# Ledger of designs, part 14: VHH binders against q08ba6

Target 1, 224 residues: q08ba6
Amino acid sequence: ESEYEERRDAEARRVKSGIKQASIFTLEECARIEAKIDEVVAKADKGLYREHTVDRAPLRNKYFFGEGYTYGAQLEKRGPGQERLYSKGEVDDIPDWVHELVIDRLVTHGVIPEGFVNSAVINDYQPGGCIVSHVDPIHIFERPIVSVSFFSDSALCFGCKFLFKPIRVSEPVLHLPVRRGSVTVLSGYAADDITHCIRPQDIKERRAVIILRKTRADAPRLDS

## First folded at step 5 (VHH)

Design c2 (framework vhh_gocatamig_d2)
Fold by ESMFold2-Fast, scan of step 5:
Structure c2 (fold): chain B 224 residues (1-224), chain A 120 residues (1-120)
Amino acid sequence: as target 1 above (224 residues)
Amino acid sequence: EVQLVESGGGLVQPGGSLTLSCAASGFTFSSYALAWYRQAPGKKRELVAGIRSGGSTVYMDSVKGRFTISRDNAKNSVYLQMNSLRAEDTAVYYCAARTGYSSPWDYDYWGQGTLVTVSS
């Protein structure tokens, strides 16, 4: 065996040890949640949310609830530590339906403790949309990071490098299938020590993800 | 091909004003976030101001109340109005765009920069 393949296999095992997945949501529950995501989209399109709640791009819209953040050096690669939370009250509160249909179900199944979540983000992707390789900011968010997938099946990739103009993505250390309605929980090495991404080829149909996190009490904020 | 072209830099006295402009081409301007960064000699490049497609803005603390970022979608341009300039504002100022992908760690397109010198 090559030493390169041995090191890559060892890293894949370390990544896998930090990942838990569960199938909690039924097809009917997924359809109900998806209808609520469409209501969020419709409300945003009418301009009814706070300015920092909605972040638009052609192939991905992002909706921040509870807490919102920006990259302190937005549009520049800076590594960990540059993200800042917006001031209190600058994003809309987590909708009641997110608590009732998503968070409460995760608590009941023992995925997270009661009262853990104070930040919910909905990422809504069109086909070919992506997230480039990143680590959820360690200085902003406690672990675990919890996500729930809707509309279509996709995959989460770990250890990829993105090159731009045109977009090219290296082979992942770990390719993790993510099915509609599945819960993915990231901790340890998978959350902190390796990047993750969604590749454009892994968004074949519309996909949305609800990401549920707890901000650190000492997380830095913008003065505004 | 995405291109960003800065203009408006120059020499200005302390307390003076300058307006920087950035003309963009090669992408659907109204859909993307734009930003101004600066880099002073011996310092790391830093975000000065950003503006999203919806018009929301972010500023670094030391320029709040003095600088204003704005955009004109009809002209495919972003502007930085700089008032009450200080010697510490001396830097090369860069226009940047984020085009279509969300990335906390990677930037998209950069202009060549325009020099602003604040000196008597």
Scores: ipSAE 0.000, ipTM 0.155, lowest interface PAE 16.0, mean pLDDT 83

Design c3 (framework vhh_gocatamig_d2)
Fold by ESMFold2-Fast, scan of step 5:
Structure c3 (fold): chain B 224 residues (1-224), chain A 120 residues (1-120)
Amino acid sequence: as target 1 above (224 residues)
Amino acid sequence: EVQLVESGGGLVQPGGSLTLSCAASGFTFSKYALAWYRQAPGKKRELVAGITSGGSTVYMDSVKGRFTISRDNAKNSVYLQMNSLRAEDTAVYYCAARSGYDTPWEYDYWGQGTLVTVSS
């Protein structure tokens, strides 16, 4: 009835057409994977990973495996689109357990083809943690973008704007529930043409996500 | 202030050619990856072509062999040469310099778009 509501509903449908979700991990499988995430955290806290494997931020730690990239921090003075892969060997290899417990499971269920993944990132959130609105870098990563959620239920929001001091997040175009153990696959409009974020209010308990991607063969790297 | 300004859109006959230009300012152009996106009425916005700072390119399957993306770092410009245009190429074309995961939203830079109409 409302032209505004009709336009929002149309965009929400466009976003949803680029999203697939599946629940393929049992509670027991989730517990095993979560124990392995805790081992990653413990190893990182002991300083046993390469410098560029671990990235710390308030209420969120990130662990890069296989391939790592800068957010433009070293190139910040040069501006946006400056995400670049680190030189080969500067981050730790994808752990065997990620292949065995996560990637192979996704391949068996037809979510991704064998050999697709060469980048795995673990984001570990404390309550109130967030990720501001963004698009996974198109110049770095092929589609689809695959994520698997652990520890607690949360939500992924699309089409939000972040305001700061204090943090406030606008009403999303799409609020997508993401349950513990669920797989979310982003392609098309959902991956490329709308931002997504995780709002602080959607992380009520500890949450982790394993993000599995393929880097483009022509993705830019830091020169050394 | 970062700006991306598209030009070169217009009405063209099927089988014709157009060159789109995107003039950039406010950042170190040579270090950026740039892309062309398009959005037709009732369709999703889609990546048409991309070019990295090192010159590597990517193309949507339907435009491979017809479109060529290039850059001129001395002019702070990226171009899309469009040949053998078809009615289905009709869209608003956007120039983009994109930020990634965990970057502030203010680093997503877009132009205002330029309309391309392919019609007899």
Scores: ipSAE 0.000, ipTM 0.117, lowest interface PAE 16.0, mean pLDDT 82

Design c4 (framework vhh_gocatamig_d2)
Fold by ESMFold2-Fast, scan of step 5:
Parts: C-alpha cells; sequence; structure tokens
Structure c4 (fold): chain B 224 residues (1-224), chain A 120 residues (1-120)
C-alpha cells in the first residue's frame, strides 16, 4: 500500500473512532417530528419568533432554541475562539416537542445523560444547500455533538476544503452516509481535530437536521 | 458491580397481562434513566419503554396505551406493566441502565433478560 494511502486510511480510521451512528427513530416517529419541524417553519414565517431564533439563507434556514451564538464574521475581536453566545433571552426556548419526541428518546437509549441538552438547532435545507467546512466551537460546546436527520438521506464529509467562484469541494478524508431518522454522535478526533461539512451535491431533496448540544458553563457571552 | 435482574416473564394468553420487574444494584438508582428493551427471534433489539430520573416516560408506538413503565426509587426497581398482550409482543425483555456520561452507547448495563411468550 502506498505511504499516502496508508496515511489517508489511518486518518479515516481516527475520524471513524469518534463517530457513532444508530437508526433509532421509526418511520412513524420521523413523520411526527417532521410535522413539528413544519410547524416551526410556519411559526417563523409568521414572524412569531425572537430576532436571533431565525437565521435565513437562500438554500438553508436555521432555527436556534435554548442558546444561540454569533459567527466569527459578526465579531470585531481577532484571534482564536471568536464565537460568543448571545445574551440570555435572545432566542426562544427549546420547544416541548423537541424534549418529548427527540431528547427523551436519546436519553432512554443511553446516547446522552438527562439534562445534557440546552441548545437545539434545526437546519432546514433546500436541494443544493450546504454548510462550509467547520468545527463546532470547542470553547462554546461540550462533547458529544448529537444530530438527528429528517426528510431525506444525505452525507457528512470530513476534511474537505471549500473553494469559491465557482463553489468546488475537495475530496473528503471520510464520506459518512447519514440516513433519514439516524442519530450521529461526534466525539474526539471527529469533533475536535478535523472539519466537517455538508456538500451541495449531498442535498438532493429537502433535508432537515436537529443538532443537540450543551454549552460550556464557562462559554464566553456577547456583552452589550 | 452494576447488576440488573429481571423477573416476571412467562407464558400468557393473547389479551392477558404481565408485570415485569427489574431490580438494580451497584449505582445510585434515582440518578439514572432506565429502559425496557425486547428482542424477538430474528429481529433486532428495540426500545419498548423508558423512564428518566425525573419520571418522564417514552413508549414505542405499538405499545402505547397497553404498556406502562414505572419506577420505585426506594426499592431500586423499574417495572413494565403489560396489558392487552399480542402474539407480536413475544420476545426476551431486557432491563437497561445508562451509567456512563462521557461516551454514548458505552457503559450501558443490561440484565440477562426474561422471556415473555404470548400464545394460545
Amino acid sequence: as target 1 above (224 residues)
Amino acid sequence: EVQLVESGGGLVQPGGSLTLSCAASGFTFSSYALAWYRQAPGKKRELVAGITSGGKTVYMDSVKGRFTISRDNAKNSVYLQMNSLRAEDTAVYYCAARIGYSEPWTYDYWGQGTLVTVSS
């Protein structure tokens, strides 16, 4: 085996060691949760959420519950760890249905401890939507990072670089299929030491993901 | 040593009832979530019912309204009351506890299981 292929395969195994997946939700449970996601979308379209709960982009809408944070582009401070939580009360509380239909299921399956989640994000993608390569901010979020996939099958890619004008994405170190109803859990190397992304070509149909996280007690907060 | 010991399984007629019990030891019972799983021959193990430390419950759709999970923290026990039993409920039933908080799907502790047969 070539030295290059040996290094690539070793890194892919290191990434995989930090990933766990399970198909926990039945088709009926997925349909119920998807109907609740549609209710969130309808409520947002009526302007009934707080300003920072809803973040709109052309092919992707994000809905922040419990805690929200700023992206690096919104900060004046330069240096590592620029992400900051919004002030308390800037986003809507996590809906009861998220606790009942999603979080409690993960707790009873042993995926996370009771009381772990204080931040929930729903990402709703149109075909061709994407998320550029990133690491969930280590200074903001505890590990593990938990996500649950809805509406259609897709993939997470690890170790990609995005190039612009036009958009091109390099070959991933790991291409991870994520199926409708599957739970994906990121820890260790997969969460901390390699970027992950969703490529435009991996969103062929409408897709939503619920991302469940715990903010660090010492996470920095944006002051006004 | 963490131990979970199930009891209460047996043969029952369709439409009948059974109560399963799980006695737990080796951990602070009141602080952790407990669950009942089942595995029928040739099928994967599936969650039937779960109960959090705070008493919130979750159920598989096919058992909602028929099964009730409960806990008794003073006795370190979790129970599954099964009513209106059907042939498709035939399985080995397992008690499970999640003790580890650092690693998902690790440190889950399981009992040895108790067989429930629903047959005429």
Scores: ipSAE 0.000, ipTM 0.290, lowest interface PAE 12.6, mean pLDDT 84

Design c5 (framework vhh_gocatamig_d2)
Fold by ESMFold2-Fast, scan of step 5:
Structure c5 (fold): chain B 224 residues (1-224), chain A 120 residues (1-120)
Amino acid sequence: as target 1 above (224 residues)
Amino acid sequence: EVQLVESGGGLVQPGGSLTLSCAASGFTFSHYALAWYRQAPGKKRELVAGITSGGSTVYMDSVKGRFTISRDNAKNSVYLQMNSLRAEDTAVYYCAARVGFSEPFEYDYWGQGTLVTVSS
């Protein structure tokens, strides 16, 4: 009822206007895709992927396919706006199963155009895993940003601040439930004008997400 | 000028077959993904089958093995072969084309629809 609450609710509605969600994957389709994610994990654990395909962090592993990127070169300032694509060929190609079981389904359902996706990232979280507040780099990726969630239900939070030692996350502007098998599409304000994060408390069970994007033709790339 | 025109709907008995056709005009047909949606009375439209410009197909679970989507780029047409029809297949069937990068979950062009009634 306060003006503060009214303004916060107005911003939450503006964020929500840039978000679309759909349930297009059946429980059986989710199980098939999840088995394929487990194959990716097993192959990575055997050291069979290229160096920059696998990025390990506490309670979260990230697998880059098609295109990979970093938050800056070793000799440059790191942070927002300093992201660079790895040199071509530094990450493994997008697996055929991602095209067949995920991308083609999204194209046919009208979520993305045919030929849109050239970058696929699998984030695999253990309970308590997180991603700090960020904006998917505008100078690297076209909009929309598309993600599909697997294994368990979770939530995506918008407008949070992360504090460290210990990890604490401020109250979000928008807390968006993300169900197993749901497709979430970010554009406009939700993609460009507000940060998003995954909070540790929102990952109670193993969760994975496949993030599907198109890199800009003019995206900056590392020399090596 | 862009048009999608469906035909082939009608009354059929359970277990029967129908072929729906959709004729497209006013755009470069071979470049676009096409889909068949249906809507039963009081229900939302649902995706039945889709085909990409490259020929990859997708089907809703309840029609897999019974329905086949195909396209003929020379004739600017997409088809839905429906076999082993059930009462629950009764709906208006719509042809749709995705041509651009406009809005997610949106098909850019829609036909007028063709009614399929499965009844004894």
Scores: ipSAE 0.000, ipTM 0.271, lowest interface PAE 14.6, mean pLDDT 84

Design c6 (framework vhh_gocatamig_d2)
Fold by ESMFold2-Fast, scan of step 5:
Structure c6 (fold): chain B 224 residues (1-224), chain A 120 residues (1-120)
Amino acid sequence: as target 1 above (224 residues)
Amino acid sequence: EVQLVESGGGLVQPGGSLTLSCAASGFTFSSYALAWYRQAPGKKRELVAGIHSGGSTVYMDSVKGRFTISRDNAKNSVYLQMNSLRAEDTAVYYCAAKIGYGEPWEYDYWGQGTLVTVSS
């Protein structure tokens, strides 16, 4: 084992120490939740959500509930602290079904404490969709970051460089399989000290993920 | 409060059959993956068979075609049907559940084990 390989393996272990996963949803429960995600998509397509609830991109639609925030344009503006929460009321409330079918199940299974979640984001990917390397904004969100995957199996990659025109992704420090119905919990090094991404090749079929987070009490808002 | 209780172990002759049962309590059984591991003296525990909440299964190569894992969600039980038993199958067999939010391929709750001895 080279020194480079030894360092990468050590970093992979540090990343893994900040990751917890569980499979708490049955196939029937996944199907019920997936049907509710399809209802969100249908409602958005009818224009029934607030403007900042729906964020559309090629091969990826994002739906913000409870709290929404702005992204910095990574190709034009770089640096930490660029993200700002929208003013209260600018996005739709977290749907009751998210509380009933997802959040309450996570609380019952000890993944998160009751009342933790005030932000829910649904990312809906078509095959070849991706998320560029990033860290969930530390100045906006408490840890842990919790996600639940639906429709198909995929993977999270940690420590990748994302290059464009054409799209190229470097070798990850850690490739983490994420199965349909699995819960992934990120804290510590995995959440704060390394980037994560979803590579286009890891979205073979439609995939959705529900990301559940708590905003910091001191998180900056647009107009503050 | 999570409990896994194995039963069904015993002495059988080569070529014989046994069914192991694991009764689970303290969690929503239908939501979690269950597995059977075994450990022979002086060896590490090894995965024999696993069954996910959706019913998909995995087996170690040396037991494929001989062992079948199944679950009964109404009875909170997982089973290991062992056919064509060999002397090399002699081990303590453990029921395991993936309930905590650790690595998804690592089981974090264990029963006390049941001894299976295959000998003439």
Scores: ipSAE 0.000, ipTM 0.113, lowest interface PAE 17.1, mean pLDDT 82

Design c7 (framework vhh_gocatamig_d2)
Fold by ESMFold2-Fast, scan of step 5:
Structure c7 (fold): chain B 224 residues (1-224), chain A 121 residues (1-121)
Amino acid sequence: as target 1 above (224 residues)
Amino acid sequence: EVQLVESGGGLVQPGGSLTLSCAASGFTFSRYALAWYRQAPGKKRELVAGITSGDSTVYMDSVKGRFTISRDNAKNSVYLQMNSLRAEDTAVYYCAARLGYTSEPWDYDYWGQGTLVTVSS
């Protein structure tokens, strides 16, 4: 075993110590929630959401509810730590169905305390879709970061790097399966001290994830 | 119910002109970027021209100076004026729509059924 492999294995164990997973949602509950995600997509396609609620990218659409954030073209500096919340009222409210079918179930199962969530993001991926390596902004969001997976099985990768020629994602430190209906909770090292990504090869069919977070009371806003 | 309906295709001689129209319904047209794609037999669909909600335009290299994309928000329509047509322009032409601006023109949400353009003598 090489020193490099020993170091990577040690880091993978450290990452895993910050991750909790649970299978809470039944197949029937997943189908109900998925139908509601399709209603969000349909409403967005009709242009009925506020402009900062919908963020489109190749093979991936994001829907921000409760709170949204950006790097905005008007910001003097951009990059990690420069994210800013949109002004109050610029993003659509969290839909009632997210509270009733998702958040309340997580509270009942002891995953999060009542009243924790004020930000919900739906990421909807087409096959081959991805999200680049990142850390959920520490200056914007409290820990833990909670996500629930829908439509199909996929994986979260930790410690991924983009490589040039050809564009590809490097071998991760940890490849974490995320099944349809599973809840993934990130804290500690897994949330703060390593990047995570979704690789294109891990989205074999349509997948969505609902990410549930609490903004910090002191989180910076645009125009403040 | 979202619909994109293309019209204006047909037979034309090399060097001739055609205007394609796409009538849209079921979404807030003025907020959407619109594009024309084409597909020849045995080939993948390729972007011909795109127009943003702010009227910025994009063209594939082989049609620059020959084709013009435009939109009319009052009529919920997008148009492709095609001049100096070549045999290589023969294809089924598709109208496509996408919410918001992106530099990724292949990521369109709605598609029409297509209209055939044949350039032959």
Scores: ipSAE 0.000, ipTM 0.086, lowest interface PAE 21.7, mean pLDDT 82

Design c8 (framework vhh_gocatamig_d2)
Fold by ESMFold2-Fast, scan of step 5:
Structure c8 (fold): chain B 224 residues (1-224), chain A 121 residues (1-121)
Amino acid sequence: as target 1 above (224 residues)
Amino acid sequence: EVQLVESGGGLVQPGGSLTLSCAASGSIFSRYALAWYRQAPGKKRELVAGITSGGSTVYMDSVKGRFTISRDNAKNSVYLQMNSLRAEDTAVYYCVARTPYGSEPWEYDYWGQGTLVTVSS
């Protein structure tokens, strides 16, 4: 048992080596960004976005800006490694407010280089919402993966296994608190060699996250 | 959340026609891409035909010009019209629903129970 715990602790340290966190957004800045997220939701509810910009699920909505992607080449293949970008112009452009209020602040604080981000995703969760264990597709996105949390405190978990009917989630290798306004940066082992998830019990109130990424120049793309 | 039930399988002679139907339950049918897969005894499962939420279609080469996939969102149904059937089309046919985007593993595929198609004299 202790040998198992030693190995698990060693993996947790390896995961931590690929994670950076920062608190750069004030409470006032968070409130302003959150109001802009609500404007995105309102516009989506009016049907004013392109079809591949909005992805709906019962307790979670995703909003893709700049670039969007599928699980595979439109039904031909599925699963990890089969993700493909949509054709250019199939998703709405990154809103100006994301550049002004979020990306520029990250650049100013040295989190990412100027011009790094060409993909922004807003995940908006209702209480009990989740994202099952996954790795952000390595063949689509460069590292680091950057996210900023809004509305409420939550946690990001690494190394969980999901079982279904009913949903059950195993103990994580690493439980990482993510507070409202915190920036989380994933690289190395944390991004590439272990899955991450959001457990239903870690979304007690509405939570949103803005995920900022750069697509690879050679990322596979669907035909128009 | 989609539950799928196939129907329309049976015995048909070579050169004959058959229509498979798949009825879905759940409020998000229109969001899903839909496909027909088949599996013959001792063979791997293979994609026969697919249709996106927007109506774009894909077909395996051996069925192009013979099979047609269609959907009816008002009836929560997808269909496979099979013409000029051959002995090699004999298989269990499965209806499959898939989200076209997202990173959730449990959103990959929902499978029906399958319906047997036998092409024999």
Scores: ipSAE 0.006, ipTM 0.223, lowest interface PAE 10.5, mean pLDDT 84

Design c9 (framework vhh_gocatamig_d2)
Fold by ESMFold2-Fast, scan of step 5:
Structure c9 (fold): chain B 224 residues (1-224), chain A 120 residues (1-120)
Amino acid sequence: as target 1 above (224 residues)
Amino acid sequence: EVQLVESGGGLVQPGGSLTLSCAASGFTFSSYALAWYRQAPGKKRELVAGIKSGGSTVYMDSVKGRFTISRDNAKNSVYLQMNSLRAEDTAVYYCAARESYSYPWSFDYWGQGTLVTVSS
């Protein structure tokens, strides 16, 4: 094993120490939640959500509930650390079904405390969809970051670089399989000290993920 | 030794009611989340209802409005009140306990199970 490989293995172990996974949801529960995700998509396609609830990209639609944030579209400088929460009322409330079918289930299983979640994001991917390497904004969100996967199996990659024209993704430090119905919890090194991404080749079928988070009390917010 | 002992299972006709009880020992009951799971022949175990230490509850869709989970910390017991029972509710029902907010969530304690048969 080379020195480079030893360093990568050590980093992979540090990443793994910040990851917890469980298979909590049954196939029946997954199907029910997936039907509710389809209702969200249908409602969004009818234009019935607030402007900042729906974010569309060619192979990925994102639906913000409870709290939403911007990547600096309305800020002087864009990029990491410049994220700001939208003003109160700019984003639709978390749907009752998310509380009943997802959040309450996680609370009962001891994954998160009651009242932890005030932000829920649904990312809905078409085959070949992706999300570039990032860290969930530390100045916006408390840890842990909790996600639940639906429709198909995929993978979450840590420590990747994205190259464009065409899209190519470097070898990850950790390739983490994420099965339909699995809960993934990120804290420590995995949440704060390494980027994560979803590679186009890891979305072979439609996939959705529900990301559940708590905003920091001191999180910066847009004044208008 | 952690123990969960279910009682109240039996044969009931469609539309009938049944109350399951689970008596717990060997841990600080008030700090634990409790749940009822069920398993029908040839199916995976599924969560029917859960209740955390603070009293918040969750139910699977098919039992919502028919089943009620409750807890009594003074008696170290959790209950499942089942109303309007259907043939598809036939299963072995298991009581489970988990420390609230624990990681990994695989630290579950399980009872022996109690059979509920809904048949005419």
Scores: ipSAE 0.000, ipTM 0.124, lowest interface PAE 16.3, mean pLDDT 84

Design d1 (framework vhh_etentamig_d1)
Fold by ESMFold2-Fast, scan of step 5:
Structure d1 (fold): chain B 224 residues (1-224), chain A 123 residues (1-123)
Amino acid sequence: as target 1 above (224 residues)
Amino acid sequence: EVQLLESGGGLVQPGGSLRLSCAASGFTFSSYAMSWVRQAPGKGPEWVSGISGSGGSTYYADSVKGRFTISRDNSKNTLYLQMNSLRAEDTAVYYCAKDTEWVYTGSEYFDYRGQGTLVTVSS
């Protein structure tokens, strides 16, 4: 074993210390929530959401509720730390079913305190869909970052470099299995000090994830 | 493969007008916000203007407000920048940029920008 391998193993342990997972949703609850995600998709396809609520990509659709963010008002250039929240009212409110079927369950299970969530994002992936390496913006979102997975099993990867033209992903520092109905909670090193991604090869079937976050009171906003 | 191709730059006199175009391919154009970014000689990049996927929301840097108009034609996958009342300080290479939630740690965020089109404002 090389010194390089020892250092990577040490980093993997640091990442893992910032991750918690729980299985709190039954198969029946997952099916009910999945039907509600399909209703969101149908409503978006009819053009019934606000402009900034829906963000489409070839193998991934993203639905922003409560709060949304962008790079659109950066004077100099875009990049990490340049993200800005949209003005109030630019995205649709968090649906009642997200509160009743998802957030309340997380509060009851002790995952998050009551009243924590003001931002909910649904990412709906087709097979081969992905999200490039990133850190959820520290200047926008409090920790922890909470996600709940639906439809199929997948994985989160940490410490990957994502390359375009074509899409290629370097070997991860940590490959974390994520099961249908599981809750993943990111804090500390896992949230702040290493990038994470979803690799195309880890979306073998349709998958959706609901990401639940709290925006910082001092988070920067775009003027509108 | 995402491709962006800018055109319409050239030499114009102060007070003149130009219309820049950006032809986009390789993605669902109407689903993404788009921006114009410029870089003048000896200066860093400056964001100029942005437009939402539907075209319903537009944003402008203070330096161009009232003079420039961003627009898009989603049926033609084309982004436009109408530039009026041009000044010497508008001289720059203008880049079309695709908005994304995606970032690369330690890399340029304009991986999806085009090659640029040069605008020179001079007599």
Scores: ipSAE 0.000, ipTM 0.106, lowest interface PAE 18.1, mean pLDDT 81

Design d10 (framework vhh_gocatamig_d2)
Fold by ESMFold2-Fast, scan of step 5:
Structure d10 (fold): chain B 224 residues (1-224), chain A 121 residues (1-121)
Amino acid sequence: as target 1 above (224 residues)
Amino acid sequence: EVQLVESGGGLVQPGGSLTLSCAASGFTFSSYALAWYRQAPGKKRELVAGITSGGSTVYMDSVKGRFTISRDNAKNSVYLQMNSLRAEDTAVYYCAAETYSGEWTVTYDYWGQGTLVTVSS
């Protein structure tokens, strides 16, 4: 029991050492960005984006900008490490408002260097939405992984195991609150050596996150 | 044991209508979001329509105004009413219980066996 607790706490500290959080965005700035996310949703609903820009699910819509990648049935081989970038031009460019209202603010506050971001993903969750345990693909994305949370407070959980038949989510190694307007930066152990997930109980209201990343120069592409 | 069983597929002429049904068992239906996906030969599986536990709906652009998803929690069933059917709607239609959504979709998500819809004259 105590030995289990000691090992769990040691791993939690290791995870925490790879996480930085900041409160950069004001309530007014959050509302402005959230209105822009709603414009993305409206434009997608009118069919005005490229095919691979929009990925729909009942509990989550995902919008890929700059670079997009496939994790689905299009691949001959699937699974962690098998993800491939779409060919250039298959997804819409990063909107100007993402640069002006989000990326430039992060650069100004020293979170990321200018010119770092070439991939922006918006995940828009409905209540009860979730994301299974995963690691952002190391063979596709440089570190750090940067995310900014909008609409409501939630939590990011590390080290959860999903069990099926029936569905159960194990106790996380680390439960990390992610507040509306907070910036979360993942590197080291937190990004590479432990899975993260969002549990259904941690999305009580609509939540969106903007994930900002840099693709590796050597990242594999479809038809390459 | 969790099961999703689709029915209602068949051959229909362009401009016709079909109602697909999906009967669920082995889980607390009212707590789950449900979706209809389709897969045409040689194409990827795509989301057609979804409905949350709270009744909110989502549709792919090409079916908006033509298809309607609904649920009946008392009957543990989800439905897809398809109107003004087109040749490009020809596909195997799958019912899914959306319990997990990540960058990598787990193959253990609850899926039905599918029902074939053919739109042809």
Scores: ipSAE 0.013, ipTM 0.369, lowest interface PAE 8.1, mean pLDDT 84

